# VH-VL binders against RecQ-mediated genome instability protein 1 (rmi1), part 37

Target 1, 235 residues: RecQ-mediated genome instability protein 1 (rmi1), of Schizosaccharomyces pombe (q10160)
Amino acid sequence: MNQTTTLSTELTELGVRVQNRWLQSLLDYLAKKHSTGANTTPQLVMQYLVASDIRESTTSEGAAPYIVSEQHNVRIENTMLLQIVRVREIGISIVNQLEYLNDLEELKKLKGQKVIRLVHDESGDEEQNDDDGLTEAQDAVQKGSELKKMCRLILEDSNGQRFWGLERKPIKGIQLSTKLGTKLLVKNVLVRRGVLMLDPNNTTILGGSIEEWDKDYFPKRLIEELKGELSKTKA
Below, E stands for the ipSAE of ESMFold2; O stands for the ipSAE of ESMFold2 at other seeds; V2 stands for 0.75 times the mean of E and O plus 0.25 times the DockQ between their complexes.

## First folded at step 15 (VH-VL; framework fv_polzastobart)

Design k48 (from k45 with heavy chain W55Y; at its last look DockQ between E and O 0.81; V2 from the best seeds 0.79)
Fold by ESMFold2, look of step 15:
Structure k48 (fold): chain C 235 residues (1-235), chain A 123 residues (1-123), chain B 107 residues (1-107)
Amino acid sequence: as target 1 above (235 residues)
Amino acid sequence: QITLKESGPTLVKPTQTLTLTCTFSGFSLSTYGVGVSWIRQPPGKALEWLASIYYDDDKYNNPSLKSRLTVTKDTSKNQVVLTMTNMDPVDTATYYCAREYYGSKGWYAFDIWGQGTLVTVSS
Amino acid sequence: DIQMTQSPSSLSTSVGDRVTITCRASQDIRNYLAWYQQKPGKAPKLLIYAASSLQSGVASRFSGSGSGTDFTFTISSLQPEDVATYFCQQYDSYPYTFGQGTKLEIK
């Protein structure tokens, strides 16, 4: 039993099927370092894995078993490791999402100027504000919360297949600010009209990101993408 | 946008100590797999690796210069500092800092470089 | 120290030509070999890592091959913007070492 085989077995117990060539390159890199030596743990490998592109780091055994877009009313019982390509809020209008994101950027500028008025307005015990003229975006900014109702995801498996995932119930950690390349374990998921039906019971967030995808993305590049999507819905 | 920039004196007298600072942005030296290295290039000659420091505080110096080199980091300031003692005219070179990264596609070599700073050692 | 020997030291050729540069390591470096492009007054730019993997944002006309001690870098069809000096570098073991460079010019 060698180190690569032992680690692969341990990682498989965590739901992750690593490519041997990727794992070997990681071990070669780690072998040069004083702090790691020959004692590499599966926990350490996971730290590198969640930052990896799973097309390089994982095998097709953790991928979708078929072309997802062609399926209806099928359950994928196996655990899949997926990475988030994009997050979109579909329960709130694009206009309100743009307002929210622009207000977040303006709030950052105002915090540098120490605008006390905003803090004072948040000091009350706002029990319930029945439609006092605030949009959902304005309310989220004032409360310091994420603007969230229902997300649709673009997901990618180890084979590079991309497909939709729809949040049937809110999953904590899935929002507009979620990092691109975030890793998910998805198990026992229903596929409807080519879309994975996600909920907290079938989805586990492992975290991570892909640097090349996520750098300088939220919120500025997201704003530009949403503006482009809004333009395509116009006649 | 990931950048690195070298700063420090451009003229040093023989026997003096050179201190160079690499200031970077767009990444953190606390990220797994990240290292920052110093590499120099004498005019018209090959690049020479000097030293590396990594996210986990591992440090490595070129054995040919080991006793002359110290590399340190300040992760909160996104800075890495090279100190090189007993400078000599043969140490005249452009000094670069560069990132080494085990990243999303595997073990990159030096994937991002600073623009470099010319250091001249002369009486 | 692992010595990296490049060939040729300089090369002059025409736009559209295929360019080949070789790099030999004095001992086995597995596949931990990188290729860089450096233009006058500029820092090196990574083109190829792990002997054959193309860096993000690098044109597909650049490629690398080899393992062990013998490595090849190829430009499939030379473009005017490819005029530069090209270096190989091993990162298998410390100290990391570089080839002396190949200066590429257009006739």
Scores: ipSAE 0.814, ipTM 0.920, lowest interface PAE 0.7, mean pLDDT 89
Fold by ESMFold2 at other seeds, look of step 15:
Structure k48 (fold): chain C 235 residues (1-235), chain A 123 residues (1-123), chain B 107 residues (1-107)
Amino acid sequence: as target 1 above (235 residues)
Amino acid sequence: QITLKESGPTLVKPTQTLTLTCTFSGFSLSTYGVGVSWIRQPPGKALEWLASIYYDDDKYNNPSLKSRLTVTKDTSKNQVVLTMTNMDPVDTATYYCAREYYGSKGWYAFDIWGQGTLVTVSS
Amino acid sequence: DIQMTQSPSSLSTSVGDRVTITCRASQDIRNYLAWYQQKPGKAPKLLIYAASSLQSGVASRFSGSGSGTDFTFTISSLQPEDVATYFCQQYDSYPYTFGQGTKLEIK
């Protein structure tokens, strides 16, 4: 039994169906380096895998078993490995989301300019005493928390099929700032009208990202995408 | 944007020690699969790999120059430093830093390069 | 050290022509070969990695093939902006080594 077969078996026990030729290329890269030595661990492989495009790194055994958009009231019992293509907050208006993102960028700018601001202007910001005067966006920015109610995801499997996932109950780690390419394990999920019905019991976040998708995305490109979506009139 | 930029002296006298700094942004040396390398190109000649340093602190020098090269990193400053001793006029070249990355599609060779800096060694 | 022998050393051809450049390694490098474009006064730009994989944002007229010791780089239809020097590089083992380059000109 060779090293790729042993590691592939161990990775399957972690819930990941690795593509053997991808694993071999990783082992070839690691073999040049002294710090990994002769014993590459499945934990080390997972560090590279969560940063990978699963279309390259994993097999169809972790993909959706059929065309998801054509299904209704079926349950996918097997475990799927998926990557997040997009995140959208659907429980909060786009205008309020834009306010949040713009205010978050302004707050970040002010923290980076604190020395210059202190020299130029001694006055503090005026405090609002009435709690019912804060929008969800304003409250989240002031408290340093994520703006979150309910997300809908665009998900992709190892075959490149893209489909919707709806967050039916809050899943910690799913928000507007979630990195594009984040890996999920989804098991025993109900499909309703072509949409995966996600919750914390059927969804495990493995983490990671895809650099090419995620670089310079949050928040600037997200703001531009939301502005584009707002400008289109829904008929 | 992912960028790398070389900085240091452009004129060096023979026998002096050259110190070049690569400052990068848009990625971290703490990321698995990331390395930064130094490559030089004498005027009108082929590229020559000098040294590499990786996220896990592994480092490698070109054996033809091994005793002259030291490469170090400061991950918190996003910097890699090359030190090259006993400079000679034949070391006149454009010096580049570049990223090596095992990334989302596999093993990219040098996927992002700095603009380079010309170092002239004059008697 | 693995020597990378690149041919031709220069060529001059017309817009729209197919361009072929070869690279030979002195020993088996599997598929760990990259192709770079370098315009005058600029840093190299990665075009192809792993012998045949196209880098993101690179035009589809560029391609690569081969494994082991013999590799080919192709521009399917030469464009004016492709005037440059092209280099192969092995990254199978240290020290990483480069071909001497092919200077491509439009006649």
Scores: ipSAE 0.798, ipTM 0.911, lowest interface PAE 0.8, mean pLDDT 88
ESMFold2 (binder alone), look of step 15: mean pLDDT 92; pTM 0.945
ESMFold2, look of step 19: ipSAE 0.787; ipTM 0.911
ESMFold2 (binder alone), look of step 19: mean pLDDT 93; pTM 0.948
ESMFold2 at other seeds, look of step 19: ipSAE 0.785; ipTM 0.908

Design k49 (from k45 with light chain R30Q; at its last look DockQ between E and O 0.82; V2 from the best seeds 0.75)
Fold by ESMFold2, look of step 15:
Structure k49 (fold): chain C 235 residues (1-235), chain A 123 residues (1-123), chain B 107 residues (1-107)
Amino acid sequence: as target 1 above (235 residues)
Amino acid sequence: QITLKESGPTLVKPTQTLTLTCTFSGFSLSTYGVGVSWIRQPPGKALEWLASIYWDDDKYNNPSLKSRLTVTKDTSKNQVVLTMTNMDPVDTATYYCAREYYGSKGWYAFDIWGQGTLVTVSS
Amino acid sequence: DIQMTQSPSSLSTSVGDRVTITCRASQDIQNYLAWYQQKPGKAPKLLIYAASSLQSGVASRFSGSGSGTDFTFTISSLQPEDVATYFCQQYDSYPYTFGQGTKLEIK
């Protein structure tokens, strides 16, 4: 019946089961940082939770109930809170994904050069080179919007168990650019051959990230990881 | 990727006002749990915390410097500004800005520091 | 203001030795204590936060312990690159305060 118990109950009604120690630490921090009149709400706690590592912030009651890799044709009816470790597109070749990501990087470079070129446009020849690059960038953006078919995720629960999730139907917000550490609520999910079968009806994106995982990741580190995976495939 | 950098004058005369700007990149002061602080270090001496400003606009100044300190922010420019009035030779120090963050593993201390700028106060 | 008393002020020891530095707070600061390493001409580097939590990218030979008022920083096996000044800092209450530092040298 204290503040932590009340908030914990309210968060559980939102589908999130916080560790008491984590919540108490957050409340102590908030008390030290707010002057007067501040009331801690479940919504405020959620803002910190989606930026947290759920291995420290949430309890095993929101974790997978068994070793997922050993299961086939079972359904996990309860709600799990998971965080995204990695995103991979598996319905499109790695080569095409690399082309898409490199075109995005060239779009950024061209946009910066376009600003510089606008100051320098009286040269003429630079304009045509920029115009050709803008056409390629426009194609890359359109191609990029269409460059999704089926993502496979590496997911992690509050116990640190990692397992695969496969998109059976496109889930808005799941793509190569999805931030690492993004929080998901997954409910009533079928497990087939050790893989969670995800779709928009059983998956809710809460958002967030883990800064240590996500900094400098998209697209540069993703490009390097995909190149490494391509090399292993051809070995 | 995540960086802070202090800028401003390196030499000031006694009684002048010092204005230092912290410009940072790779994070935003609009992010929950983020703060930027000013800390100084006289040559060969301990670090002294001066002021902090947070994502929710809360501000704190070291009371030992009374009303000499003003800290402000411009979130859109990723800048925090320290103003310190009535400078004296004892204020000669390296001035740092640093990030404070409540992040993925809890309440960090000052997890990222700028390179510092030496400010000398002399006649 | 919370006074942070650090000891020793300087320390000279051999490569491979265990190094212990202590920090005492004038009042209970729970576990809101950090340890920093500072090399000449450089900014401080966070090593330990929350008394015992190792910052990302910091070597595991560094550790911290304690709660309340008495805190300990340990280097399990001193390396040549560990020559620096080490500071504790409380972040429980404003004003945040630092220890005076321990200058670590290799014999």
Scores: ipSAE 0.743, ipTM 0.881, lowest interface PAE 1.0, mean pLDDT 87
Fold by ESMFold2 at other seeds, look of step 15:
Structure k49 (fold): chain C 235 residues (1-235), chain A 123 residues (1-123), chain B 107 residues (1-107)
Amino acid sequence: as target 1 above (235 residues)
Amino acid sequence: QITLKESGPTLVKPTQTLTLTCTFSGFSLSTYGVGVSWIRQPPGKALEWLASIYWDDDKYNNPSLKSRLTVTKDTSKNQVVLTMTNMDPVDTATYYCAREYYGSKGWYAFDIWGQGTLVTVSS
Amino acid sequence: DIQMTQSPSSLSTSVGDRVTITCRASQDIQNYLAWYQQKPGKAPKLLIYAASSLQSGVASRFSGSGSGTDFTFTISSLQPEDVATYFCQQYDSYPYTFGQGTKLEIK
């Protein structure tokens, strides 16, 4: 289709190499079930793409150019499109991460219960109950912020190759709660000891997720995975 | 966990208007490619699609029911509402809401269903 | 409306047997055909979409094939938990329509 070729060219200018089969299937869906097919924009396609599995939706031109785990001191100058398989915080102990995640789960239970007001009360949304020293986990929960120091990622390209990425500097939007299947554009990245060295200058977060991977993952399945890792690392 | 649940009256008199609410969790109607549909099943009979409403507010009704159907959504409450006018005993059925999704592997049909609610139309 | 003709209407076989159910559409629906399993008193469960794609979490003994107007659903080795009614459904065009179902029993 002429529409397919035009859209593919426009998406390539955005750094995304779309599979023609996948794009045609999306256009057929839009045309047959919604009135938008005739005026499909690259921006609309990107909304579906970031929710897709890039093994189906993109070509190997956006994949790693070689076996990453076998490389050292190599720079990949081309733009790669990758999806996040897993996120791990490596600058904070697993015990503190488990404390944080359990505290978040407990806090959600308390907010889910109704509070009966018997007297007029103009107090704030939260009550102060501890002014003295907090662990990293307690501090993050109290502030409503992410527990974050330095993440290591499992990344996957369009060929299904999986490799490690390490934050050399913190990238906003990468934390324990980052959705699985989140899409990244990575350009001009140094590979050291088989690991992509990520920072805010070489990494752009496109967003999205893969629902099958992400549903029911954070925090419950993450807690179970971290417990399994902790049992293997006992002193 | 992705769930849908139907709620509303289980007994309705002929000529009355039925209002059913589908409340769902674990997904949002703001997500591209998401739709929620109503399907009914008379006792011992085949399923019949009634109506669909999508993330972009596109709506489709089964033409066999003429203009008896109205489907609306409240994305912030994760709710879809079916209104069906002029109920008749032949409309006695189990009513389901279900999700339609264009997801990571393409166009799924109705991939997740509520448990259904039996609506009886009787004097 | 696209009519979905499903055959057979009922089937009784033994554990371990291969089960085959067919579905014919009254017009070309490409591959927009789904198969559902429904147990008594329960909602349908999607098994197969796009004629042949296995839904996540569904056992590999279930499969589908076909395109256009003729479609086949197969259980390679029947298990006791597979006792149910099975429906095909087209989602190529509105109104979406379902087959009348095949009631599967174990002898």
Scores: ipSAE 0.719, ipTM 0.857, lowest interface PAE 1.0, mean pLDDT 88
ESMFold2 (binder alone), look of step 15: mean pLDDT 93; pTM 0.949

Design k50 (from k45 with light chain A50Y; at its last look DockQ between E and O 0.87; V2 from the best seeds 0.75)
Fold by ESMFold2, look of step 15:
Structure k50 (fold): chain C 235 residues (1-235), chain A 123 residues (1-123), chain B 107 residues (1-107)
Amino acid sequence: as target 1 above (235 residues)
Amino acid sequence: QITLKESGPTLVKPTQTLTLTCTFSGFSLSTYGVGVSWIRQPPGKALEWLASIYWDDDKYNNPSLKSRLTVTKDTSKNQVVLTMTNMDPVDTATYYCAREYYGSKGWYAFDIWGQGTLVTVSS
Amino acid sequence: DIQMTQSPSSLSTSVGDRVTITCRASQDIRNYLAWYQQKPGKAPKLLIYYASSLQSGVASRFSGSGSGTDFTFTISSLQPEDVATYFCQQYDSYPYTFGQGTKLEIK
């Protein structure tokens, strides 16, 4: 077996079906630009794959087998490779999400400046109370945690078909800060009313992003998008 | 927003060593497939590739200048530094740094360039 | 070193016209050829990579074709903002090399 066939077989066992031309182009890049020769591992290929647009890098065998939006109460047993187009928190109000994101931006400004406010804050008493009075957003920022209850995703397969995914149970790594273009493997997923019903047992996060989609997105462009969505519900 | 910017002296004397720094933002040299290159353009002439340094520490120099060029990186500062020894008036050019990237749609050539800095070599 | 020969060296044509620029490599570079636009006083801007792939954010009137040694760059309908010098570049092999450029003007 040649190198491309061996690598393609190993990646297919992981649920990833690469385009042969894409893999050959990657090997051309690695072979001609590095001193290590042609000893390329599946793990190295995966690092490039998760940064790729799967419409270019993978074949339709990893895509949805039919038009998802037209299906109800069916199970897709195949492993699909998908990329995240958008993430939305639907279990927390948009107003609270905007508060959270604005507080994160304020923290970014403080990290870029001297810690003058720390001097003003030193007057505080250490006494803990039972009810701190913090909003969900303030509590998440203060604890350094993600604001998370339940996300809805826009997902895309290798054929460019886009469809909804809904978390039935929280999946670690899926939150407002998740990079656009993050790759997922989804297996044995139930489709209800055209929506993939996701949970930790049927979803594996491979990581990655698509630079064109994700650059300057979190939190600035997300704030703009959420403000637009809020104005639609108030119109 | 992804940017690169060249900084360093604009006037050097023959035989001196030129040191240019490329400072970039919006991407990291720790990312697989990322390289930063130096390219120069003498006034009114074609572009000439000088050197490249990549995320995996591989370095490549133009053979016509190899003994004169050193390229280094500081990934934590988002900087790449070009050192060129024994400058000569024929080295007068605009010097650019640019990103080479194997990214979302494959092997891009130089997809993002700095604004360039003119370096004049004269007595 | 791979020599990149570009023609014509300059041309002047009218808004709306089709523009064709050719680039020939001294040896087979497969499809690892890029096209750049450089406006006066500015850095080059990538338009086309891999011989025919359009860079994100680049107008669809720009296109590239060819493989091996012979490559063509086309502007389907020239616009006033397309006044620039256009360069080809091979990135198949080190050292990367550029064409001498084609200066495009509107008459």
Scores: ipSAE 0.661, ipTM 0.817, lowest interface PAE 1.2, mean pLDDT 87
Fold by ESMFold2 at other seeds, look of step 15:
Structure k50 (fold): chain C 235 residues (1-235), chain A 123 residues (1-123), chain B 107 residues (1-107)
Amino acid sequence: as target 1 above (235 residues)
Amino acid sequence: QITLKESGPTLVKPTQTLTLTCTFSGFSLSTYGVGVSWIRQPPGKALEWLASIYWDDDKYNNPSLKSRLTVTKDTSKNQVVLTMTNMDPVDTATYYCAREYYGSKGWYAFDIWGQGTLVTVSS
Amino acid sequence: DIQMTQSPSSLSTSVGDRVTITCRASQDIRNYLAWYQQKPGKAPKLLIYYASSLQSGVASRFSGSGSGTDFTFTISSLQPEDVATYFCQQYDSYPYTFGQGTKLEIK
């Protein structure tokens, strides 16, 4: 049996409809490095696919069935493969997000230096509430956790259509640091006022990124973008 | 920013062994589809591919130089090392390291190059 | 080894002119042909991969075409900053091989 046909069938069973041209190019690459394409599995193909631009790698059968921005109160029952273009936290002020990102950047600078400082330990004589007066941004940095309440996404399908997705419930793995180009499988999703209503039950994170989009993005370019958005809000 | 930089001696004597290090940043050699290659360019001549090493530890040497070349990697340090034995004046060239990548839009050739280092082989 | 033959070896033309450079492979390399720009004292820069695909960040005046054994590189309107040596490279099979280059100059 034709290796391309077998792999394409197996990938379709996983919810991914690959373009034959893209799959053949991958097999050409793998064949050159390795003596055979016989060791190529759907799992290996998925590793390359999650790093791909789905406009190149997948067919329109996994795209949105209509212009999403024009729909209200419809349900897309079929599985779509989407890639994340942008992530924005909308449940926390831009100012607090900038504080968080700047604090992360300052912490990275300190870790890049080998400095010795005198540390005064005042623990053990403090009997206080657990509330130490930290902002959400400061608390997230100290805990090493993501600053997260509710994200809005810009999503893109294989046809290049872009539309919004809104977290109705927190989805683990969706945060400001999520890599651009991350692949999602979305099924049985409600569309409200042109926005996909996302939750953990209808969204599966496949991972990945698009290197050209994601390189040098988090946190510096995100900071620049948020500053620009803040200036427009004040104007 | 994705960068590569070659380092090592710039002057060697005939019969000596050359060791060059490629140090890169902004990508990992553990990423599927990533390879790092060594390419040289003698003064006024065409580029010549020497060796490649990939994320899965596959290694390939130019057959014309096979017994002289060793390429190794240290993924945790973002380094690839070329060792070339029995240097001769004809090996005088600028030595580059470059990334080969099967990326977001398919199979790129050498999409990112180091600045190069000139190695002169002379008595 | 696959030999890559470029033509012409040098070219002198005016700003705004269309530039065409050709590359012939000694055997079928499908579409696995790249074009590079190299300025004196600098590393090569990838312009085109897969015969016709434009690399990210490369100006749209650069293009490539062809398949199999015959390939063409075009600059639609030459700019002063395009003075460089241009060369092709096959990556269909090992050893990877390069053309000897075309020096492009402005009159």
Scores: ipSAE 0.750, ipTM 0.879, lowest interface PAE 0.9, mean pLDDT 88
ESMFold2 (binder alone), look of step 15: mean pLDDT 93; pTM 0.949

